# VH-VL binders against Prolyl 3-hydroxylase 1 (P3H1): the designs that were tried, part 13

Target 1, 115 residues: Prolyl 3-hydroxylase 1 (P3H1), of Gallus gallus (Chicken) (q6jhu8r557to671)
Amino acid sequence: SHLVCRTAIDEKQEGRSDNSHEVHVDNCILNAEALVCVKEPPAYTFRDYSAILYLNGDFEGGAFYFTELDAKTQTAEVQPQCGRAVGFSSGSENPHGVKAVTKGQRCAIALWFTL
Below, E stands for the ipSAE of ESMFold2; O stands for the ipSAE of ESMFold2 at other seeds; V2 stands for 0.75 times the mean of E and O plus 0.25 times the DockQ between their complexes.

## First folded at step 8 (VH-VL; framework fv_ciduvectamig_arm2)

Design Cg1 (from Cd5 with heavy chain Y105T; at its last look DockQ between E and O 0.60; V2 from the best seeds 0.00; counts 0 for: pae E 3.2 > 2)
Fold by ESMFold2 at other seeds, look of step 8:
Structure Cg1 (fold): chain C 115 residues (1-115), chain A 127 residues (1-127), chain B 110 residues (1-110)
Amino acid sequence: as target 1 above (115 residues)
Amino acid sequence: QVQLQQSGPRLVRPSQTLSLTCAISGDSVSSNSAAWSWIRQSPSRGLEWLGRTYYRSKWYNDYAVSVKSRITVNPDTSRNQFTLQLNSVTPEDTALYYCARDHYTGLGSYPYYFDYWGQGTLVTVSS
Amino acid sequence: QSALTQPASVSGSPGQSITISCTGTSSDVGGYKYVSWYQQHPDKAPKVLLYEVSNRPSGVSSRFSGSKSGNTASLTISGLQAEDQADYHCSSYTSSSTWVFGGGTKLTVL
């Protein structure tokens, strides 16, 4: 497991604020332009299932979202809530990211499982 | 605080094997959030990534095409080190050699950047 | 091999902006967001300025910014200062699970 906290960022970071965690795949290295995900070392190829558990909900923004393999076409979004969990397979079927936290601080636990 | 300390000979004769060692403190050579690289620099070629070793449930290596037939990078878990061996060297292999940590996020499968570098070892290949 | 192309040198005056290009292929710079930039002063190891095209590690000035279009990544240095005189290197991850570097760019502050 891994504890992750993200906070709202200041405009003085050159306008960079759109995502707290860029779109990626948990067990392969995504090439979004070619629409492929390379499942080879040093990627964490042994991850089979992923989960995120939210530790708080007193923040704004920070939505967890899924995309197509292009890393652009959003297919689903999960509103953060204290105690909410999101479970998904770790492969190329579930590219995902976290939108910018616009107020407060988002904290979650990430978990990975190997079958 | 991560520190990379290099050691090895500064003079190597043509046709011999260049051998360098990088000792790691503040991290483990078997860390699953890192890969351990050798990078060299010469005035004519700039920085050139040579290869790496890393642990992801077992040990792996990746090597640059330009040196793949001559290079070996090995971990040493007991000494928390990794080594470079470059066979059959020529004067073209004269360079400043660095070891470096390639940082990988544990949250996703994607590379980041080289965040810690050794002090550099200038290796001259000449008779 | 996928060596990245950078201009050999660039110059600018204090207070101005300069841009350094880094051109690769669709199998490295064009395909991946895993592009980084390093600053290197004489007799020192390289130090990261940007990763993932445009992200700054803690402690790196906001005067450094990055972008990518097609197969070309760019480093922009705004408000040029004498201390920015250094060599600048780009790198990219490749589809062969390797890293490649550019040839390096010498920045001269006039």
Scores: ipSAE 0.419, ipTM 0.796, lowest interface PAE 2.6, mean pLDDT 86
Fold by ESMFold2, look of step 8:
Structure Cg1 (fold): chain C 115 residues (1-115), chain A 127 residues (1-127), chain B 110 residues (1-110)
Amino acid sequence: as target 1 above (115 residues)
Amino acid sequence: QVQLQQSGPRLVRPSQTLSLTCAISGDSVSSNSAAWSWIRQSPSRGLEWLGRTYYRSKWYNDYAVSVKSRITVNPDTSRNQFTLQLNSVTPEDTALYYCARDHYTGLGSYPYYFDYWGQGTLVTVSS
Amino acid sequence: QSALTQPASVSGSPGQSITISCTGTSSDVGGYKYVSWYQQHPDKAPKVLLYEVSNRPSGVSSRFSGSKSGNTASLTISGLQAEDQADYHCSSYTSSSTWVFGGGTKLTVL
């Protein structure tokens, strides 16, 4: 598990690929141009399921989103809310990222499970 | 705080094996959150990544194509260090050699960058 | 291995903004977010400025910013200062599970 906090004052830049977490896949190395995700070291190939548990919701921005393998075509978005959890398979079905936090601070716990 | 301390000879003769050691403090060579690389620098080539060793449920190595036939990078868990061996050196292998740690945070496949570097060892290959 | 192309040198005056390019291929800069930038002062080891194209580690000034378009990544330094005079290196992960570096760019602050 891993505690993650991001704040607007810690954000790098707005309006570019400046996400709080850039789009990735949890158990493979994404090549978005080739539309493949290679499940081999040094990736954490043993992760089978992922979850994010939000610890607060009093901020702006910071939405969690899923994409296709291109890392750009958004397929779903989850608004953070205190106590909300997002569970998903760790594989190439679920490229995901977190948009920039524009005001306040976002805190969450990341969890990974090996079957 | 992680520190990398390099050691090894500074003069190596052509056709011999270049051997360098990188001692790690503040982290483990078997850390699941890291990989351990050798990188060299010369005026003609700039920075050149040579290879790495890392532990992900077992030990792995990756090597640059340019040196793959001559390089070995090995961990030593008992001394918490890792080594570079580069066989059959020529004057073209004269360079400033660095060890470096890559990838630390472990959040998914992210981020891959070299956050800690050794002090550098200038190795001259000449008769 | 694919080498990344950087300009050999760039220059700027204090207070100006400059940009250093890093061009690779779809097998490295174009395909992967694992692009990083390093600053190197004379006789010192490189120090990371940016990772994953545009992220700054703790303690790196917001004057350093990054972007990527197609096969080219860019480092921008705003508000140029005398201390920025150094060599700058880009790196990228590759489809062969290796790292490659650019040739380096010498920044001269006039």
Scores: ipSAE 0.366, ipTM 0.774, lowest interface PAE 3.2, mean pLDDT 85
ESMFold2 (binder alone), look of step 8: mean pLDDT 90; pTM 0.925

Design Cg2 (from Cd5 with heavy chain G106L L107I; at its last look DockQ between E and O 0.59; V2 from the best seeds 0.00; counts 0 for: pae E 2.9 > 2)
Fold by ESMFold2 at other seeds, look of step 8:
Structure Cg2 (fold): chain C 115 residues (1-115), chain A 127 residues (1-127), chain B 110 residues (1-110)
Amino acid sequence: as target 1 above (115 residues)
Amino acid sequence: QVQLQQSGPRLVRPSQTLSLTCAISGDSVSSNSAAWSWIRQSPSRGLEWLGRTYYRSKWYNDYAVSVKSRITVNPDTSRNQFTLQLNSVTPEDTALYYCARDHYYLIGSYPYYFDYWGQGTLVTVSS
Amino acid sequence: QSALTQPASVSGSPGQSITISCTGTSSDVGGYKYVSWYQQHPDKAPKVLLYEVSNRPSGVSSRFSGSKSGNTASLTISGLQAEDQADYHCSSYTSSSTWVFGGGTKLTVL
């Protein structure tokens, strides 16, 4: 329920609430050194499932990837394409990030579901 | 764009309640991506985070241990503001008080930094 | 008193580089990348200088850089200028889902 766009060139106009380049977890705040994720407010603790729907594919970079709790060991990667969706549980089992967009503009819809 | 405007008395006697108000423009006190903090500053202690109020499907408060027994931070959605009440003040509570927004990345569920600050209110506790 | 330890003062001459340290624990600076630095001139509110250890908001000079190793974050100011004379504060997110600040560092430009 949130439109997110990132561009390779226009870093000065990035929205603070709808952009993420860093590895994170959607319903807790990750402490990668201690390998724990703190599921407390003000984190969005009520998110149970997440999805990202890509609205375009005419950009370079911007790959979606999963990691271990260390926020470093990559476990999976999804290349964005127009109409591709990525669904995953919002908890500490799925730390994830988005690699830098190196050309063009990436736009996606972020969705969160509460059971 | 976002502006925080403080108001309230600048002199408070010991044992009274220190009360300050922070009016918000350009954002909502019930924003799902913000939390609304009070921070004070003194020469001996530097900056000191006191507490906050925020909305995440319901209202929450967090308070620093040092003041938890005396502090209340309340939102007022109809006036788009939030308040600080600090009970039973002593001269140790003399400080420059700021309100500030700490912002959270909605996409990532992680904190940002204090991006907007009020103008500051010097509150003296004496007599 | 303060949760994070900073030197009380630091000084340098114009053109030098200086570094200000901010030491915490694994429950704050060591565990989280959510470390920020604020510059404060006399009679003004603090203004963010760096966030997430090393990121500069728009409008902040590239002379300001940041790093972290273990439980210690560092702010480096290169090419020191007279207007850099100010107080500098670090902050970190904590495992109790709150913020803490350092005691502040007064920078004097000789």
Scores: ipSAE 0.414, ipTM 0.786, lowest interface PAE 2.9, mean pLDDT 86
Fold by ESMFold2, look of step 8:
Structure Cg2 (fold): chain C 115 residues (1-115), chain A 127 residues (1-127), chain B 110 residues (1-110)
Amino acid sequence: as target 1 above (115 residues)
Amino acid sequence: QVQLQQSGPRLVRPSQTLSLTCAISGDSVSSNSAAWSWIRQSPSRGLEWLGRTYYRSKWYNDYAVSVKSRITVNPDTSRNQFTLQLNSVTPEDTALYYCARDHYYLIGSYPYYFDYWGQGTLVTVSS
Amino acid sequence: QSALTQPASVSGSPGQSITISCTGTSSDVGGYKYVSWYQQHPDKAPKVLLYEVSNRPSGVSSRFSGSKSGNTASLTISGLQAEDQADYHCSSYTSSSTWVFGGGTKLTVL
């Protein structure tokens, strides 16, 4: 598990203005131009399922979204809410990202499972 | 704060083995968010990534094609260090050798960049 | 096997902007966002300026910016200063799950 927090100020200082986490896959390294995800070390290839647990909801932005392998075509979106969990398989079927936090601070716990 | 401290001989004769050590403080050689690389620099080739060792449930190595037949990179968990062994050296292997940490995002599964570097060791290969 | 191509040298005067290119292939710079830039002063180890094409680590001046188009990444230094005189290196992740570097660019501030 891993605690992650992002704020609007931190994202401005980091030079990132449109996403808190760029689109990625949890168990392979995505090549969005070639539409492939390379499942080789040092990627965390042993992850089978992922989950995000939101610890607060008093912020704006920070939506969690899924895409096609192109990292552009959004297929689903989950609005954060305190106590909400998002579970998904870690493989190339679920590229995902987190949009920029525009107000306040978003905190969540990330979890990964090996079956 | 992570620090990488290099040691090893600065003169190696042709056909022998170049051997360098990188001692790690502030992190573990078996960290699941790191990979431990050797990179060299010469006027003719600039920076050249040579290879790495890392732990992801077990130990792995990756080596650059240019040196793959001659290189070994080994971890030493008891001393918290990793080593470079480059066999059958020639004067073309004369370079400034660096060890470096390649940090990986635990959130997601993708590379970061080389965030900590050793001080560099100039190794001369000559008779 | 992919090698990243950088100009051998670039020069500019204080206050000007300069751009350093880094050209690879679809198997590295073109395919991945994992492109980094390093500044290296004489007798020092390289220091990261940008990662993921355009992101600045904390403490790096906003005068340094990055972009990529196709197989070419670019580092732009605006408001050129004397202390910017250094070597600049690009690197990229590759489809072989390894790293490659460019040949390096010597920046001279006139």
Scores: ipSAE 0.403, ipTM 0.787, lowest interface PAE 2.9, mean pLDDT 87
ESMFold2 (binder alone), look of step 8: mean pLDDT 90; pTM 0.920

Design Cg3 (from Cd5 with heavy chain Y105T G106L L107I G108D S109Y; at its last look DockQ between E and O 0.82; V2 from the best seeds 0.00; counts 0 for: pae E 5.2 > 2)
Fold by ESMFold2, look of step 8:
Structure Cg3 (fold): chain C 115 residues (1-115), chain A 127 residues (1-127), chain B 110 residues (1-110)
Amino acid sequence: as target 1 above (115 residues)
Amino acid sequence: QVQLQQSGPRLVRPSQTLSLTCAISGDSVSSNSAAWSWIRQSPSRGLEWLGRTYYRSKWYNDYAVSVKSRITVNPDTSRNQFTLQLNSVTPEDTALYYCARDHYTLIDYYPYYFDYWGQGTLVTVSS
Amino acid sequence: QSALTQPASVSGSPGQSITISCTGTSSDVGGYKYVSWYQQHPDKAPKVLLYEVSNRPSGVSSRFSGSKSGNTASLTISGLQAEDQADYHCSSYTSSSTWVFGGGTKLTVL
């Protein structure tokens, strides 16, 4: 498991649209132009399932989102809330990212499971 | 704070093996969150990534095509070090050699950049 | 020859903006977001300026920015200062699970 916190650097970041975590896949290396995810080291190929547990909700931005393999076409979005969990398979079916935190600090625990 | 300290000879004769050592403090060579690279620099070729070693449930190596037939990068867990061996050197292998850590985060899984570098070792290959 | 193409040199005056290009292929710069830029002063190890095309590590000035279009990444330095005179290197992850570097660009501040 891993505790991760992302903070808006200052108030001038309100309305920013860039990501706090760029789109990636948890057990392979995404090549978004070729629409393929390469499951090879040094990627953590042994991760089979992932979960994010949100520890707070007193911030703006920081939405968790899924995409197609192109890393651009958003397919789902989850708004963080204190105590909300997001579980998903770690493979190429679930590219995901985190939008910029524009105010406050987002904290979550990342969990990975090997079957 | 992570520190990388290089050691090894600075003069090597042609056809011999170049051997360099990189000692790690503040991290482990077997860290699941890192990879350990050798990079060299010369005026004619600029920076050139040579290869790496890393632990992901077992040990792995990746090598640049240009040196793959001559290079070995080995970890030493008991001394918390990793080594470069480059066989059959020629004057073209004269360069400033760096060891470096490939930066990773557990969340992102990808090598981002080389965040810690050794001090550099200028190796001359000459008769 | 380097796997990634950079101009050999660029120059600019204090206060101006300059841009350095880094061109690769779909197997590196075009396919992966793992494009990084390094600044290197004489007799020093390289220091990272940008990673993932455009992200700055903590402590790097906001004057450094990056972008990518197709197989070409760009580093832009705004508000050029004398201390920016250095060599600049780009790097990219590749489809062969390796790293490649550009040939480097010498920036002269006039």
Scores: ipSAE 0.221, ipTM 0.746, lowest interface PAE 5.2, mean pLDDT 85
Fold by ESMFold2 at other seeds, look of step 8:
Formats: C-alpha cells, structure tokens, sequence
Structure Cg3 (fold): chain C 115 residues (1-115), chain A 127 residues (1-127), chain B 110 residues (1-110)
C-alpha cells in the first residue's frame, strides 16, 4: 500500500486541465500510440488487482477516470469521496488517471494484490 | 539524501575487462522503486546508456544492444553497491563513466528520470 | 551517432528564447511520456531539468519548459541568461525497457 497525496498549486490551479496522474496501467508499461502495454520488468508485473481508498473529500477536481488503451478515450469516472474505494484489475484492460486537483489536497491509499 | 561514489581503475588495456564500482548511500541497491544504471560519455558519442540492475522480487538486468554481448552489471547487497564489467574493450570504449539511479514511483508504474549521478570516472583504453 | 537526434549546437542572445529539439521514434519519444532533459556544465555530471516531457523538479527555473508532438520533444529556454551556456541532453525510455539519449546540444549564449 502507498499513501498518495496531490495538491493544487497555491494560487494558480484554477482552470487547470492537465492530470495529477497521467494515464497508466498498474502492471505493465503503456505505449498508448502503439496501443500496447508491455508486461515485463521493471514494471510491477506481479500486481493482479488494484484498489484506491480515498482518505478525504475536501478538495476540488482530482477525479479518477478510466480510458481505453489509447489513454484518451474516457470510459468511466469516479468522483472522490471520503471512504470511497475503487477496485479494478491491474492489467491493460484498465488504463486510468487522475484529473488535476484544482483546490485543496487529495489523499488516497493505493493498494495492490497478487493472486 | 542519496549519494553515489564511484571507484575503479582509470587505465585498461585493449582486450581486457573494464571494471567499475558504484557505492550507494541513502538508499538500497535492492530498492523496489529504483534501478541502477551505468552511463558513459565521450565527445564522439555523447551520453550512452549501457545497462542497469534492479530488484523486483528477483534480480533483473537490461543492457543496451550495442554492448549486450560484453556487459555485466551486478548488485552487491552486502556492500550496498553495484558494478560494471565490460569485456574485450577497445579504444572506442574510452569515456567518462557514470553510475546513476533511475527512480520509479510505486504508484505510476513507469520510469522517471536519472535523479542521482556518481562523480564520474574517466577510463582510458590504451596499450 | 545517437539513438535520439538533437541539433549539434544552438545559440542565442541574452533575453531571447531558444528551443532544442529531440527526435526519436514511436518506440521511445513518440510512444512514451518518459522523456527527460538534462543540463550539463563543463566538468559536471548532468542535472535534470525536465521529466515526463514538461515537469520541473523543485529548484529548476520556470524559464525551462518542455513539450512533445509526435516523435519530437522540445526544450524551450526563455529569457536566456549567460549561465544557460551548457550542453543539453534529452533521454527517453524505450519499448525494450531501456534508456536512450540524444547526441547532445551545445548552447552558446552570445
């Protein structure tokens, strides 16, 4: 598990459209242009399932979203909420990212499971 | 903070093996969030990544195609260091050799950048 | 020759902006966001300026910015200063789980 916190830049986060986490896959290295995800070291290939547990909800932005392998076509979005958990398989079927945090600080625990 | 300290011979004869050592302080050679690289620099070729060693439940190596048949990078966990061995050297292997850490984050599952570098060792390959 | 193509040299006057290109392939610069730029002064190890194409580590001046389009990454230095005179190197991760570097660019501040 890993504690992840992302914060808005003090006064210059309004209108930000870039991601707090770029789209990636948890057990392989994504090449979105070639539409391939390479499951080999140094990637953490042993991760089978992932989960995110949100520790707070007093921030703006920071939505968690899934994409297709192109890292651009959004397929689902999860709004952060204190105590909300998102579970998903760690493979190339679930590319995901986190949109910019525009106010405050987003904190979550990332968890990975083998088997 | 992480520091990388290099050591090893500065003169090597052609056809022999170049051997260098990089000692790590402030991190572990077996860190799951890092990989340990050798990079060299010459006026004719610029910076050239040679290879790395890293631990992900077991030890792995990746090597540049240009040197893959001649290179070995080994960890030494007891001394918290890693080594470069480059066999069958020629004058074209004369360069300034660096060790460096390429750091990965646990969350983002991708390479980051080389954040810490050794001081460099100028190795001359000459008769 | 190098895996990534950079111009051998570039020059500019104080206060100007300059851009250094770094061209690779779809297997490195084009496919991955894992592109970094390094500044190197004489007799020193390279120091990272940008990572993930455009992110600055703490302590790096906002005058340094980066972008990528297709197989080409770019480093832009705005408000050129005398201390920017140095060598600049790009690097990229590859689909073979390796790193490659550009040949380097010598920046001369006139």
Amino acid sequence: as target 1 above (115 residues)
Amino acid sequence: QVQLQQSGPRLVRPSQTLSLTCAISGDSVSSNSAAWSWIRQSPSRGLEWLGRTYYRSKWYNDYAVSVKSRITVNPDTSRNQFTLQLNSVTPEDTALYYCARDHYTLIDYYPYYFDYWGQGTLVTVSS
Amino acid sequence: QSALTQPASVSGSPGQSITISCTGTSSDVGGYKYVSWYQQHPDKAPKVLLYEVSNRPSGVSSRFSGSKSGNTASLTISGLQAEDQADYHCSSYTSSSTWVFGGGTKLTVL
Scores: ipSAE 0.200, ipTM 0.730, lowest interface PAE 5.2, mean pLDDT 85
ESMFold2 (binder alone), look of step 8: mean pLDDT 91; pTM 0.931

Design Cg4 (from Cd5 with light chain W99L; at its last look DockQ between E and O 0.57; V2 from the best seeds 0.00; counts 0 for: pae E 7.8 > 2)
Fold by ESMFold2 at other seeds, look of step 8:
Structure Cg4 (fold): chain C 115 residues (1-115), chain A 127 residues (1-127), chain B 110 residues (1-110)
Amino acid sequence: as target 1 above (115 residues)
Amino acid sequence: QVQLQQSGPRLVRPSQTLSLTCAISGDSVSSNSAAWSWIRQSPSRGLEWLGRTYYRSKWYNDYAVSVKSRITVNPDTSRNQFTLQLNSVTPEDTALYYCARDHYYGLGSYPYYFDYWGQGTLVTVSS
Amino acid sequence: QSALTQPASVSGSPGQSITISCTGTSSDVGGYKYVSWYQQHPDKAPKVLLYEVSNRPSGVSSRFSGSKSGNTASLTISGLQAEDQADYHCSSYTSSSTLVFGGGTKLTVL
């Protein structure tokens, strides 16, 4: 488990388009150019399921999104909300990232499970 | 506050084993959010990552190809430290040796950056 | 596995912007987002400036920015200041589960 808070670095950063967390996979090393995810150390290869629990919702930006293996084609998006949880398998089927927080602070707890 | 304190001899003879220790305070060598690396620096080769040890439900090691046949990096959980052993040294192993933590920040990817460094130990390999 | 190529030196005057390149291959810089940049002043350990290409840890000035295109990562320092005079190193994860550094770049502030 891991508590994560991300704050807009500067009030002047409203409207930025970069990501708060770049697209990745939780249990393998994603190579988006080659469309492969290599399940090898030092990646956390033993993670089987992931979950994120959002602790607040009084911010702008910070959307959680899934992609294809190319790390570009967005397939789903989840807006953080206080008490909202997102659960997903940790493997190559679920590349994901977090968009920039443009105002305020986003806090969440990350959890990982091993079967 | 994480601190890394290095110790070990500064002069090693050719063909001997170079042995350095890095003591950790403010974190655990068995942290599942970190890995523990040795990096060396010389004028001719710059920074050179040598290897790491880390715990992810079991212990793992990764070693640079250039030294893989001679290097061992070991954790010591009882003393909260990790060590470098480099066998069969030559004068080309003369360098400033650092220990460093590479640390996982935030959700998602495994980070490959070194946020805390030891003070450095200049090791000379000479007769 | 592969040495990352950086210019040996760059220079600039206070207030200018400068860019330092770090060129690898599709097996490191080109294939992975795990590129980092470090600043090193004389007789000191390196200090991280950027990770994952463009992210700044807390306490690092917004004058430091990063980008990547193809097999080349770039560090840009805007508003150059005297204290920026230092060595700069890039690093990348490789397809062989190892880490490599560039050769380093000496930045001189004129």
Scores: ipSAE 0.045, ipTM 0.686, lowest interface PAE 6.7, mean pLDDT 84
Fold by ESMFold2, look of step 8:
Structure Cg4 (fold): chain C 115 residues (1-115), chain A 127 residues (1-127), chain B 110 residues (1-110)
Amino acid sequence: as target 1 above (115 residues)
Amino acid sequence: QVQLQQSGPRLVRPSQTLSLTCAISGDSVSSNSAAWSWIRQSPSRGLEWLGRTYYRSKWYNDYAVSVKSRITVNPDTSRNQFTLQLNSVTPEDTALYYCARDHYYGLGSYPYYFDYWGQGTLVTVSS
Amino acid sequence: QSALTQPASVSGSPGQSITISCTGTSSDVGGYKYVSWYQQHPDKAPKVLLYEVSNRPSGVSSRFSGSKSGNTASLTISGLQAEDQADYHCSSYTSSSTLVFGGGTKLTVL
């Protein structure tokens, strides 16, 4: 598991374009130009399912979103809320990112499962 | 918080093995969120990534093509260290050697940059 | 793995903006978001300025910004200051699971 907190006053927030976490895939290395995702180390190739559990909701921004392999075409978006969980398969079907937090602090727990 | 402390001989004769150690404090060499790299710097070649070791369900190594036949990077979990061994050195291997932590990607969005560096060890191969 | 191309030197006056390029291929800079930039003062270890093309770690001034287009990443320093005089290195992940650095750029503040 992995606790992640991001705030609007974090230096990583300043000058950032649109994302707190750039679009990636949890078990392979995404090459968005070639539209492939290579499942090899150092990627976490043993992850089969991923989940995000949000610990708070008193912030603005920080939306979780899915894309196509191009890392640009948004296919779905999840608004964080305290206690909300997002579950998805860890593979190339679910490239995803997190938009910048614009006010307050977003905290979540990341979980990964191997089947 | 994380600190990398280098040690090892600073003088090596041609054809011998260069051996350096990097001791880690504030993190684990077996961390699933990191890789542990050796990088060298010389006036003629600038910064050159040499190789890394990392734990991802098991131990892996990646090595630069230029040194692949001569290099070994090994973890030591009991001492929380990792080592560089470079065989058959020549004067061209004279450089300032750094160990560094390379942070993996994940929800943290920090993959493949070196956030912590050792103090550097200038290794001279006699010429 | 392929070496990344940077200009050997660049110069600017205090208060100006300058840009340093880092050109690779579709197998590194063009294909991956794992491009980083390092500042190195004389006799010091490199210090990360940017990761994932444009993100700043905590403690790095907002005067440093990054972008990429195609196979070229760019570091921009706005409001140039005397202490910005240093070497600047780019790096990228490659499709062969290795890391490469650019040749480095010496920035002179006039």
Scores: ipSAE 0.025, ipTM 0.665, lowest interface PAE 7.8, mean pLDDT 83
ESMFold2 (binder alone), look of step 8: mean pLDDT 90; pTM 0.922

